Miniprotein binders against q6w4x9r395to579. Designs and how they scored, part 223

Target 1, 185 residues: q6w4x9r395to579
Amino acid sequence: GHCSLEGGSFVTTFDARPYRFHGTCTYILLQSPQLPEDGALMAVYDKSGVSHSETSLVAVVYLSRQDKIVISQDEVVTNNGEAKWLPYKTRNITVFRQTSTHLQMATSFGLELVVQLRPIFQAYVTVGPQFRGQTRGLCGNFNGDTTDDFTTSMGIAEGTASLFVDSWRAGNCPAALERETDPCS
Short names: E, the ipSAE of ESMFold2; O, the ipSAE of OpenDDE; V2, 0.75 times the mean of E and O plus 0.25 times the DockQ between their complexes.

## First folded at step 19 (miniprotein)

Design ctG (at its last look DockQ between E and O 0.01; V2 from the best seeds 0.00; counts 0 for: pae O 5.5 > 1.5, placed apart)
Fold by ESMFold2, look of step 19:
Structure ctG (fold): chain B 185 residues (1-185), chain A 91 residues (1-91)
Amino acid sequence: as target 1 above (185 residues)
Amino acid sequence: SELEEIAKTILEAVKDLLYAVEENDEEAIKRAIERLEEAAKRAEEAGFEKVAEGVERVIEAVRNGEEDPSIYSMVRSLESYMEEAMRRAKE
């Protein structure tokens, strides 16, 4: 399954449901029992212009009980706050420079992350088939059905991206703008 | 319905806790933690061990001074545990 975070705050879920949102917060992209030690993949969005509706991805975070790996748009990779030279390897995770413009985080537990650093900071999440029906977050539930991909953190399927995205905030930050239009919903 | 009452108590107390942490209101933090400890005990006694463990992790994170993103990630996991427990109870 593939989930993407592209310029203009566009997201495409594991079930290929596209949407857009405008918020400045850390959001949970993916949680799953398939990720060890309560692992979660998170995305950090910040203002990219003067308008409230201009936000962009500035970092991707893999968080577990053992690790907090941050890949930032400034091309620095940290684990638990400490900057790391690439390639960087733990027992289960390897972060390396895939190309001059792309970094990759490969794992032994079926999660793969590719980060495009230039010209625009974007992220591409790939999960193995064991994740089918067992994901939650901004990347959706990976069940082959787009009608419930907007399932909130409380388990409620919503028809709008705004309520769905706000439920996955991982920080004390303002709600997304209510006038956001889901381009494909 | 007991799980629903426990879940409601947990969600209200977590909301109060996160707000109290942001405001650095030490008395409100203490009160919210006490409510969460009671709810975790009720959850454990009722057999909802993952819910109880999730609550304890949130409490521990606050006591250790962990940053908001980590605490919120734990809260989202706790919500998942409560949702799953309610789903299984209805089966």
Scores: ipSAE 0.300, ipTM 0.676, lowest interface PAE 3.5, mean pLDDT 83
Fold by OpenDDE base, look of step 19:
Structure ctG (fold): chain B 185 residues (1-185), chain A 91 residues (1-91)
Amino acid sequence: as target 1 above (185 residues)
Amino acid sequence: SELEEIAKTILEAVKDLLYAVEENDEEAIKRAIERLEEAAKRAEEAGFEKVAEGVERVIEAVRNGEEDPSIYSMVRSLESYMEEAMRRAKE
């Protein structure tokens, strides 16, 4: 399964459903029992301009009982707040520079993350087949059915992205604006 | 300008180091490390502590016999950091 966060406000789920939203919050991208130590992948969005529609991805966060890894445009920070030189290795996670513009987080448990740092901060999430039907968050449920990708944190399938996205907020933030748009259009 | 000079020295020495490692040329490795250590010291004295730390990390990785991809990743990170630092210095 491949989930992408592109163009500042576009998301494509594991089931390849594209949608757009504008929010300034931290959102759960991926939760799954397949992630060890109650792991979760999160996305941080912030304002990129003066308009409410000018929002962009500014960081990706992996959080578990064991680790906290924050990947932003300028640095990789761990749970102790320290910026780390790459490659950074934990028990089952490695963060390293893939190219001059891309970082990669590799894991031993079937999660891969590629982050494009510039010109636009973008993220690409890949999960193994063992994650099928066992994911939740903005990346969807990875069950091959696009019609139920907008399943809220309470397990309710929504027809539009608005309530879906808002349900996955990880903080006290304003509601997001959504538009179902093909990011490739 | 000081950082630019240091960066240039580091990048050249790193290039030599990587080549030496690939060729398993111990003497060349030693020479490159010595150059890097000097550059790290210079960086530290100039107030670029992170640069110095990065260089030391690369040196340590080589000494510990870490795999090439890991070393290359460190180098790229170091390069990126130096570039960013230089950009900020110009602002």
Scores: ipSAE 0.018, ipTM 0.342, lowest interface PAE 5.5, mean pLDDT 89
ESMFold2 (binder alone), look of step 19: mean pLDDT 81; pTM 0.771

Design ctS (at its last look DockQ between E and O 0.01; V2 from the best seeds 0.00; counts 0 for: pae O 7.3 > 1.5, placed apart)
Fold by OpenDDE base, look of step 19:
Structure ctS (fold): chain B 185 residues (1-185), chain A 89 residues (1-89)
Amino acid sequence: as target 1 above (185 residues)
Amino acid sequence: DRLRKIAKSLYSLAASLLSEAERAFEAGNFEEAFRLAEEAGELIEYAIKLAEEAIKEGDTDPQTEELLKKAEKLAKEVERFIAKVAEEL
């Protein structure tokens, strides 16, 4: 399964359903029992301009009972709040830096994250086949059916992206705005 | 194609790690060289898988095929390097 966060406000689910939203919150991208230690991948969005439509991805966060890794445009921060030199390695996670514009988070449990830092901060999430039908969050449920990708945290299938996205907020933030635009692939 | 993009990123990272491994080797840091090379190996194998998947899904762009060939070549280089480092451990 391949999920992408592109162009600042575009998302393509594991089932290849594209959608767009504008929000300024932290959202759950991926939760799964296949992630060890109650792990979750999250996306942080913030305002990039004056209008409500000017929002962009600013960080990706992996959080578990054992690890917290924050990847932003300028640094990688871990549990102790300190920026780390790359490559950074834990028990089952390694973060690599490309000399130019990309970072990689590799894991031993079937999750891969590629982050493009410039010119646009973008993220690409890949999960192994063991994750099929066992994922939830903004990246969808990875079951081969695009029609149910907008399943909320409460298990309700929504017809619009805004309600779907809002259900996966990790904090108390303003409601997301929806626009029906196809992302570039 | 997003699969090609991801694969390309993985390829680049693997290549960078191999270069770092080579530098470590030249400096006499054989354990570090080995570690970095092993990591490069894992990433390049994943890049190959993604490129193959792209082709299987109907990607007919010559760039994807080229990437696959390059990735396979790099994988062989990494394997040879690992063997070389192992002799020094």
Scores: ipSAE 0.016, ipTM 0.256, lowest interface PAE 7.3, mean pLDDT 88
Fold by ESMFold2, look of step 19:
Structure ctS (fold): chain B 185 residues (1-185), chain A 89 residues (1-89)
Amino acid sequence: as target 1 above (185 residues)
Amino acid sequence: DRLRKIAKSLYSLAASLLSEAERAFEAGNFEEAFRLAEEAGELIEYAIKLAEEAIKEGDTDPQTEELLKKAEKLAKEVERFIAKVAEEL
């Protein structure tokens, strides 16, 4: 399965459902029992202009009991809080510069993250088939059904992207702004 | 600075985990309370490290120094809570 976080705060879920939101928070992107040590992938969004409706991806964060990895445009920061030279390798995770504009985090547990650093900070998440039906968060539930990809943190399927996204906020943040539009199916 | 903003997010998450740990404690779920509090402590320590790195990289925003003070205070609160929970285990 493939999930993408692209410019303008666009997201495409593992089941290929697209949506957009405007928020300035840290969000749970992916949780799954397939991630070791209570692992989770999170996305950090911030204001990118003078309007609240102008937000963009600032960082992607992988957290587990054993590994803490922050990837931003300027740096990769790990468990000790210091910036790391690439490649960075643990037993299960390797972070390396894929190209002059892309970083890759490869893992032994079926998660792959590719980050575009320039011209716009974007992220692409790939998970193996063992994750099917086993994911939660902004990337959806990966069950092959686009109609329930907007399942909230309380387990309620919503038809509105803004309610879905707000339910996955990690920490205390303002609710995302919503533009006038029909709910996506 | 991006590191300051990330550290602030992790601080907020840790504070939320401590609140959840307190609720578990009041419900008598002491093992869960202990686990949540330990996770909060790990996140707070990481947030402190990120804020310190931001300062080292030249962040002079007074909010970063205030975040460090808040995070250190929260770390002490978490440590005290863990000790309290451990008495019940």
Scores: ipSAE 0.242, ipTM 0.631, lowest interface PAE 4.7, mean pLDDT 81
ESMFold2 (binder alone), look of step 19: mean pLDDT 86; pTM 0.827

Design ctX (at its last look DockQ between E and O 0.02; V2 from the best seeds 0.00; counts 0 for: pae E 15.9 > 1.5, placed apart)
Fold by OpenDDE base, look of step 19:
Structure ctX (fold): chain B 185 residues (1-185), chain A 89 residues (1-89)
Amino acid sequence: as target 1 above (185 residues)
Amino acid sequence: DTLREEAERLYDEARKLMEEARRAFEAGNFEEAFRLAEEAGRLIKEAIRRAEEAIKEGDEDPSTYSILRSAESFAEIVEEFIERVKEEL
């Protein structure tokens, strides 16, 4: 399954459902029992301009009981708040520079993350087939059905992206705004 | 309930059990982890059977296929987890 965060406010789920939102919060991108030690992937959005529609992804965070890895445009920070030189290795996670503009987080448990740093901060999440039907968060549930991708953290299927996205907030933030996307895209 | 709905219910129940199993495993309670995982395995296999039966009887709803695929993938995960637990027993 492939989930993408592109163009500052666009998300494509593992089931290939595209949607758009504008928010300035940290959101749960991926939770799964397949992630060890209560692991979760999160996305941090912030204002990138003066209007409410000018929001962008500014960081991706992997958080578990053992690890905290923050990938931002300028640095990689770990649990102790230190910027690390790459490659950075833990027990089952490696962060390394893939290209001059791309970082990659590789894992031993079927999660891959590629982050484009420039010119636009974007993220690409890949999970193995073992994650099928076992994911939750902004990337959806990876069950092959796009109609239920907007399932909230409480297990309720929403018709709008805004309510769906808001349910996956990881902090105290304003409500997200929704913009429609072409369902055929 | 329809066969699909039954499959979905069983799948959800199996998932909950596996979440508990994982917690037990992380806590070092391997016996409980094993018990829970075995039960999850039983339920997920039944979910698969229900979904397959639905399809066989002419259910062409995409959601039925989705639950089948999900359940099959999850079954593999359960099996792998069980094997891992056995290593600790």
Scores: ipSAE 0.000, ipTM 0.197, lowest interface PAE 12.4, mean pLDDT 89
Fold by ESMFold2, look of step 19:
Structure ctX (fold): chain B 185 residues (1-185), chain A 89 residues (1-89)
Amino acid sequence: as target 1 above (185 residues)
Amino acid sequence: DTLREEAERLYDEARKLMEEARRAFEAGNFEEAFRLAEEAGRLIKEAIRRAEEAIKEGDEDPSTYSILRSAESFAEIVEEFIERVKEEL
């Protein structure tokens, strides 16, 4: 399964449903019982420099009971707030520089994250087949059906990206702008 | 350049074209979005071929496998985007 965060504001779910949104918040990208230690992948968006209503991806966070790995657009990787030189390895996670412009987080539990640092900060999430039907968040539910990929944190399937995205906010943030959400509809 | 380096450049160019295609789609320029996405698809196919050949010639670098896997996934995403754009034409 593949999920992507591209162009600063575009998302394509594990079931290949594209959408776009703008919002200044941390969002739950992926939750699953397949992730150990109550793990979750999160995406941080912030205002981009051209318009107050435009936002872009600025960091990706893997959070579990053991780790809080942050890969940010300033190219610094931290774990639990401590900057790390690459390659960086824990028992089940390795973060390394894939190319001059790409970092990769590889895991033993079927999650892979590739982060493009330049020219635009983008992220690519890959999960193994054991995740099928067992994911929640902005990357969708990975059940092979795009009609319910906009399932909210309360389990409600929505017809628009804005209500779906807002339900996955991980903090007190302004709601996504409707006119700029899901331009691929 | 090595085959891996060529595959990486083709992959990066295809990503850039898709970024432009998505912006064109946002602007309602669906013919332009279609053209850009089709070109991105052609570059991705070539990137896949170069990465596959590098592996067959003995490249054991993990980044080559990651480029190939990412390009194959991206090719699927590009095709779905093209089909979505066609619905608007």
Scores: ipSAE 0.000, ipTM 0.133, lowest interface PAE 15.9, mean pLDDT 79
ESMFold2 (binder alone), look of step 19: mean pLDDT 90; pTM 0.897

Design ei1 (at its last read DockQ between E and O 0.86; V2 from the best seeds 0.84)
Fold by OpenDDE base, last read:
Order: structure tokens, then sequence, then C-alpha cells
Structure ei1 (fold): chain B 185 residues (1-185), chain A 82 residues (1-82)
């Protein structure tokens, strides 16, 4: 499955459903029992302008009982908030520079993350087939059915993105704005 | 069915307890979980009640957020009853 966060406010789920939202919070992108140590991938969005519609991805965070990895435009921060030199390697995670503008987080458990640092901060999440039907968060449920991708944290399928996105907030923040559009159209 | 969860935070200040309470109340509301708080002499006790599914997610997301927002604050699961 491939999930993308592009253009500052566009998301394409593992099932290839595109949608757009404007929020300034931390959101669960991917939670799955296939991630070791209660792992989860999160996305941090912030205001990029003065209007409510001017929001953008500013960081991607991987958290587990053993790891805390924050990838932002300028640095990779781990555990106690200290910046790390690349490549950074833990037991089953490696973060390294892929290209002049891209970082990659490679794992031994079927999760791959590519982050474009410039000119626009964007993220691309890939999970292995073992994750099918076992994912939750903004990237959807990876079951081949786009109609139920907007499943909330309480397991309820929503018809629109607003309640879906808000259910995956991982911070005390206001509700997001939604606009369901195809980012590739 | 209904599940009851009791968790504790130990050796925390009143200020820390207030922050924890804010996180927990937010997630409890989202999950449809009822919560009650008691703070006494550096210990915060939280009683949570909801569906088994809701309590499971509630505990998970609270752990995750505490790890993210309040590094160093440890959560103790005291009791889970269904």
Amino acid sequence: as target 1 above (185 residues)
Amino acid sequence: STTRLRIEFRDISEEQAKKVEEIIRFEAEKSGVDVEFEYHDGRLTVEAEGSPYAIEWFLYIVRLRLWWEMDGVEIYVIKVES
C-alpha cells in the first residue's frame, strides 16, 4: 500500500482514495498491530499562512515504546529531543539521506517512509502486504475498498473526511476543514 | 459490555496533573469514555469506563500522546475490569 501527503493539504490513502483537509494538529497517519512496540506514524500540520486554508505538513513522527523519531525540514530529532546525524540507526529502523532533497526511513517490519524536504515538505508511506486490512489512521484501512477509507478511530465509517480526520487528532486542537478533491486532477 | 480502567500517575506535580487531565479528557470525549480524576499528594488516579473497544483505544492513544507531549511521565495500569 502507498499513502501520500502532498501539496500541503492533500492525502491519498493506501486504497488510492484522494482527499484534502486543512488542519493544524498532529494526526495519526498509520497505526497497526503489524508495527512493533505499539508503533504509530504521525503527521504534524501547521499554519503556513494567515488564512485557515493555508496549512502544510511540517513534520512526520514515528513513535513506539522504544523509538521516537521526528523528521522535519531541517533536522531529525530522536527520543530526548536531540538532533541526530544521518544515517541514524536503531534496532529495526534506519533513517538516511536518499537524495539531495529526500530522506528515507527504512524498517525491518514492512514500513517505508520517504520524505521530500524541499521545495515542498511531502511524505510517502509504503507498507507491505502483511498490513492489508490492518491499518488505521489518515492513510486508511488498506482493504481495497475506497468507500470505507474514512473509518474513524472508533471504527465507524464516515461519508466525509471531516469527522474522519478529526477522529485521528493526536493533540488538543480545533476541528479541521475538508475539501474532497483529487490532488492529481 | 462495559470495561472499567484504573490508571495512575505517580510523583507528578499539580501542574503536570492538570496537563495530563487535559489530554485524557480530550481523548475520553472522542472515544465516548467516561472519566473521573483524583489528585492527592503527587498521585493522579484516573477511572475510565466505556466499551471494550473504546477503552482499548483510549489507553493506547493516551499512552502515545503522553510519550509525545509529556516525555518522562509514566502511566501505571492498576486495574482492568470487564
Scores: ipSAE 0.862, ipTM 0.944, lowest interface PAE 0.5, mean pLDDT 94
Fold by ESMFold2, last read:
Structure ei1 (fold): chain B 185 residues (1-185), chain A 82 residues (1-82)
Amino acid sequence: as target 1 above (185 residues)
Amino acid sequence: STTRLRIEFRDISEEQAKKVEEIIRFEAEKSGVDVEFEYHDGRLTVEAEGSPYAIEWFLYIVRLRLWWEMDGVEIYVIKVES
């Protein structure tokens, strides 16, 4: 299954459902029992310096009891806060430069992440077939049905992307509806 | 149909406790989980109550956020009762 984070605000789920959102927060991109040590993949979005007021992807994080791997738009890879030279290898994860503009995180547990560093920071998530029907987060539930890909953290299928996205916040951030109605100056 | 969860944090400062409480209140509100706090002499105790599904997600996301946002704070699950 393939999930993409493009243009800073566009997402295509494992079931090929596209949507767009705008928010400044860390979000659960993918959580699954197939990820060891209670692992999750997270996406960090922030105010974009490219657009007048829109948000874009600034980092992708793999987090578990053992690892806190951050791949950020400044092209630095850290684990538990310490910068690492590439290629970087742990017992079950390898991070390496795929091309001059792309990094890859390969794992032994069926998760693969490709990060485009330039010209725009984008991410592409691939999971093996063992993940089918066992994912949660912004990448959807990978059950072959696009009508329930907007399933919230409470297991409720929503009709709008904003409610779905807000449920996957991993930070004390305003809800998208609140943010969309905030005063501008 | 209701799960009750008691967790605690040991040997944390008042500053750390405030941060932990902020995370927990936010996640409890999102998950429909009722929480109560008690902080005494470096120990923060949290009583949480909600549906089994909500408590499972609440505990997972709280632990994940603590790993992401804080250092030196460990969560101890004292009791889970359905």
Scores: ipSAE 0.803, ipTM 0.907, lowest interface PAE 0.7, mean pLDDT 88
ESMFold2, look of step 19: ipSAE 0.713; ipTM 0.874
ESMFold2 (binder alone), look of step 19: mean pLDDT 89; pTM 0.886
OpenDDE base, look of step 19: ipSAE 0.654; ipTM 0.859
ESMFold2, fold request of step 20: ipSAE 0.794, 0.799, 0.783; ipTM 0.903, 0.905, 0.897
ESMFold2 (binder alone), fold request of step 20: mean pLDDT 89, 89, 89; pTM 0.891, 0.889, 0.893
OpenDDE base, fold request of step 20: ipSAE 0.859, 0.859, 0.858; ipTM 0.942, 0.942, 0.943
ESMFold2, last read: ipSAE 0.776, 0.776; ipTM 0.894, 0.893
ESMFold2 (binder alone), last read: mean pLDDT 89, 89, 89; pTM 0.889, 0.893, 0.894
OpenDDE base, last read: ipSAE 0.856, 0.860; ipTM 0.940, 0.944

Design ei10 (at its last look DockQ between E and O 0.86; V2 from the best seeds 0.68)
Fold by OpenDDE base, look of step 19:
Structure ei10 (fold): chain B 185 residues (1-185), chain A 82 residues (1-82)
Amino acid sequence: as target 1 above (185 residues)
Amino acid sequence: STTRLRIEFRDISEEQAKKVEQIIRFEAEKSGVDVEFEYHDGRLTVEAEGSPYAIEWFLYIVRLRLWWEMDGVEIYVIKVES
């Protein structure tokens, strides 16, 4: 399964459903029992301009009971809040520079993350087949059905992205704005 | 069916307790979980009640958010009844 966060406000789920939102919060991208130690992948969005529609991805966070990894444009911060030199390796996670503009987080448990740093901060999430039907968050449920990708944290299928996205907020932040636009337009 | 959850925070300041309470109330509302709070002399006790699914998610998201937002605050699950 491949999930992408592109263009500042566009998301494509594991089931290849595209949608757009504008929010300035931290959201759960991926939560799954397949992630060890209650792990979750999160995305941090912030304002990139004056208008409410000017939002962008500014960081990706992997958080578990054992690990806290924050990947931003300028640094990789771990549990102690300090920037680390790359490659950074823990028990089952390795963060390294893939290219001059891309970082990669590789894991032993079937999660891969590629982060494009420049010119636009974008993220690409890949999960193994063992995650099928067992994922939750903005990246969807990876069950091959796009119609139920907007399932909230409480297991309710929503017809629009706004309530879906808001359900996956990891903070007390304002509601996201939905815009029904074609990512390819 | 309903599940009852009792969690405690120890050695927590009043200021921290207020922040924790804000986080928990927010997540409780989102999850459809009823919560009650009691703070006394560095200990915050939270009673939560809801469906098994709601309580499971509630506990998970609270743990995650506290780990993310509140340094040095540990959560103790004291009792779970279904």
Scores: ipSAE 0.598, ipTM 0.834, lowest interface PAE 0.9, mean pLDDT 92
Fold by ESMFold2, look of step 19:
Structure ei10 (fold): chain B 185 residues (1-185), chain A 82 residues (1-82)
Amino acid sequence: as target 1 above (185 residues)
Amino acid sequence: STTRLRIEFRDISEEQAKKVEQIIRFEAEKSGVDVEFEYHDGRLTVEAEGSPYAIEWFLYIVRLRLWWEMDGVEIYVIKVES
C-alpha cells in the first residue's frame, strides 16, 4: 500500500483517497500493531512562507520505544536527538540517500519511507501486505474501501477531512476550523 | 459499560506534573475520557474513565506524546477495570 504527502498539505491514502488540509501540528500518519515497539509514523506541518499554501510538511518522524528518528526539511536526520551521517543503520532500520534529492528509510518490518528533500519537501510511505486492514492515521485504514478512510482516532467514519485530520493531532493544537480561517485584511 | 484506568507518575516535579496534566487533559477531551488528577509529594495519580476503545487509544496516545514531548517521565498502569 502507498500513501503520499505532497504539495504542502495534500495527502493520498493507502486506498487512494485524496484530500488536503491546513494545520500547524504534529499528526499521526500511520499507526499499526505491525510496527514494533508501539511504533508510529508522524508528520509535522508548519506555516509556509509561500502564499498559495498555508501549511506544509516540515518533518517526518518515526517514533517507537526504541527510536525517535526525525527527517526534517533542513536535510538533517537525527535519532534520539543526535545528528546522524548517512547511511545510518540500526538493527531494523536503514536510512540512506537514494538520490541527490531523495532519502529513503527502509525497515525489516515492512515500512518504507521515501522523502523528497527538494524542490519541495514531500513524503511517500509504502507498507507491505501484512498491514492490510491494520493501519490508522492520516494514511487511512488500508482496507480497500475509500468510503471509510476518514476514520477518526475514536473509530468514527467521517465524510469530511477536517474532523478526521483533527482527531489525529499529536499535540495541543487548535482545531482545523480555527486554522482554516486566514486573515485577508 | 465503561472502563476505568488508574495510572501513576512517580518522582515527578510539580512543573513536570503540570505539563503531563495538560497533555492528558487534551487527549481526554479529544477521546471522550473523563479524568481526575491528584498530585502530592512527587506523585501524580490519574483516574480515567471511558469506553474500552477510548481508554485503549487514550493510553496509547498519552504514552506516545509523553515520549515525544518530555524527558524523565515514566507512566505506571496500576489498575484497569471494567
Scores: ipSAE 0.641, ipTM 0.839, lowest interface PAE 1.3, mean pLDDT 86
ESMFold2 (binder alone), look of step 19: mean pLDDT 84; pTM 0.831

Design ei11 (at its last look DockQ between E and O 0.82; V2 from the best seeds 0.73)
Fold by OpenDDE base, look of step 19:
Structure ei11 (fold): chain B 185 residues (1-185), chain A 82 residues (1-82)
Amino acid sequence: as target 1 above (185 residues)
Amino acid sequence: STTRLRIEFRDISEEQAKKVEEIIRFEAEKSGVDVEFEYHDGRLTVEAEGSPYAIEWFLYIIRLRLWWEMDGVEIYVIKVES
């Protein structure tokens, strides 16, 4: 399964459903029992301009009971504080520079993350087949059905992205704005 | 079916307790969980009630958020009753 966060406000789920939102909060991208130690992948969005529609991804966070990894445009922060040197390696996670503009987080448990730092901060999430039907969050449920990708944290399928996205907020933030625009247009 | 959850936060200041309460109330509302709070002399007690699914998610998300937003705050699960 491949999930992408592109263009500042565009998301494509594991089931390849595209949608757009504008929010300034931390959101759960991926939560799954397949992630060890209650792990979750999160995305941090912030304002990139004056308009409410000017929002962008500013960081990706992997958080578990054992690990805290924050990847932003300028730095990688870990449990031990600021870590600007790479590669960073734990028992089952490795963060390293893939290219001059891309960082990669590789894991032993079937999660891969590629982060494009420049010119636009973007993220690409890949999960193994063992995650099928067992994922939750903005990246969807990875069950091959795009119609139920907007399932909330309470297991309710929504027809629009707004309530879906808001349900996955990991902070006391304002509601996200939805635009019915085709990401491919 | 309903599940009752009792959790405690120990050795926390009143200010910290207020922040914890704000986080928990927010997540409780989102999850459809009823919560009650009691703070006394460095201990915050939270009683939560909801469906088994809601309580499970509620506990997970508050653990995640508290760990993320409030370093050093530990949750003690005192009782889970279904």
Scores: ipSAE 0.649, ipTM 0.857, lowest interface PAE 0.8, mean pLDDT 93
Fold by ESMFold2, look of step 19:
Structure ei11 (fold): chain B 185 residues (1-185), chain A 82 residues (1-82)
Amino acid sequence: as target 1 above (185 residues)
Amino acid sequence: STTRLRIEFRDISEEQAKKVEEIIRFEAEKSGVDVEFEYHDGRLTVEAEGSPYAIEWFLYIIRLRLWWEMDGVEIYVIKVES
């Protein structure tokens, strides 16, 4: 299965459902029992333009009880806050420079992440078939059915990307509606 | 059905407890989980109640966020009743 995070806050799920959103937060991109040590892949989005509604990917994070790997737009790779020279290896994970513009995180548990650093920071997630029907997050549920890929963290299939994306926030960030509404109403 | 969860944080300051409570309140509101807090003598106790699904996600996401956002804060799951 393949999930992509491309410029302009575009996402294509494991079931090939495309959507766009505008948000400034950390989001659960992929969570699955197939990831060891309660692992999750997270995506960090921030303001990227003149307009309040323009947001883009600035980092991808792999987080578990053992690892806190951050691959950021500034091309720095850290684990538990410490900058690492590439190639970087743990027991289950290898991060290396694939090309002058691409980094790769390869794992022993069926997750692969390719990060394009330039000209635009983008990410491509590949998971093995053991993940089928076993994923949650912005990349969808990988069940072969695009109609329920907008399943929220509460297990509810939504019709809009914004409600779906807001449910996967991993930070005390305002919902999209709150960010755009005058609080003095 | 309803699941009840009791969790505990030990040897944390009042400032750490405040930050933990902010994370937990946010995730409880998102998940439809009812929470009650008690802080005494460096120990924060949280009583949570909700559907089995909501409690499972609630526990997962607060652990993940604490790991991501804070250092030196450990969560102890004391009791889970369905």
Scores: ipSAE 0.746, ipTM 0.882, lowest interface PAE 0.9, mean pLDDT 87
ESMFold2 (binder alone), look of step 19: mean pLDDT 89; pTM 0.889

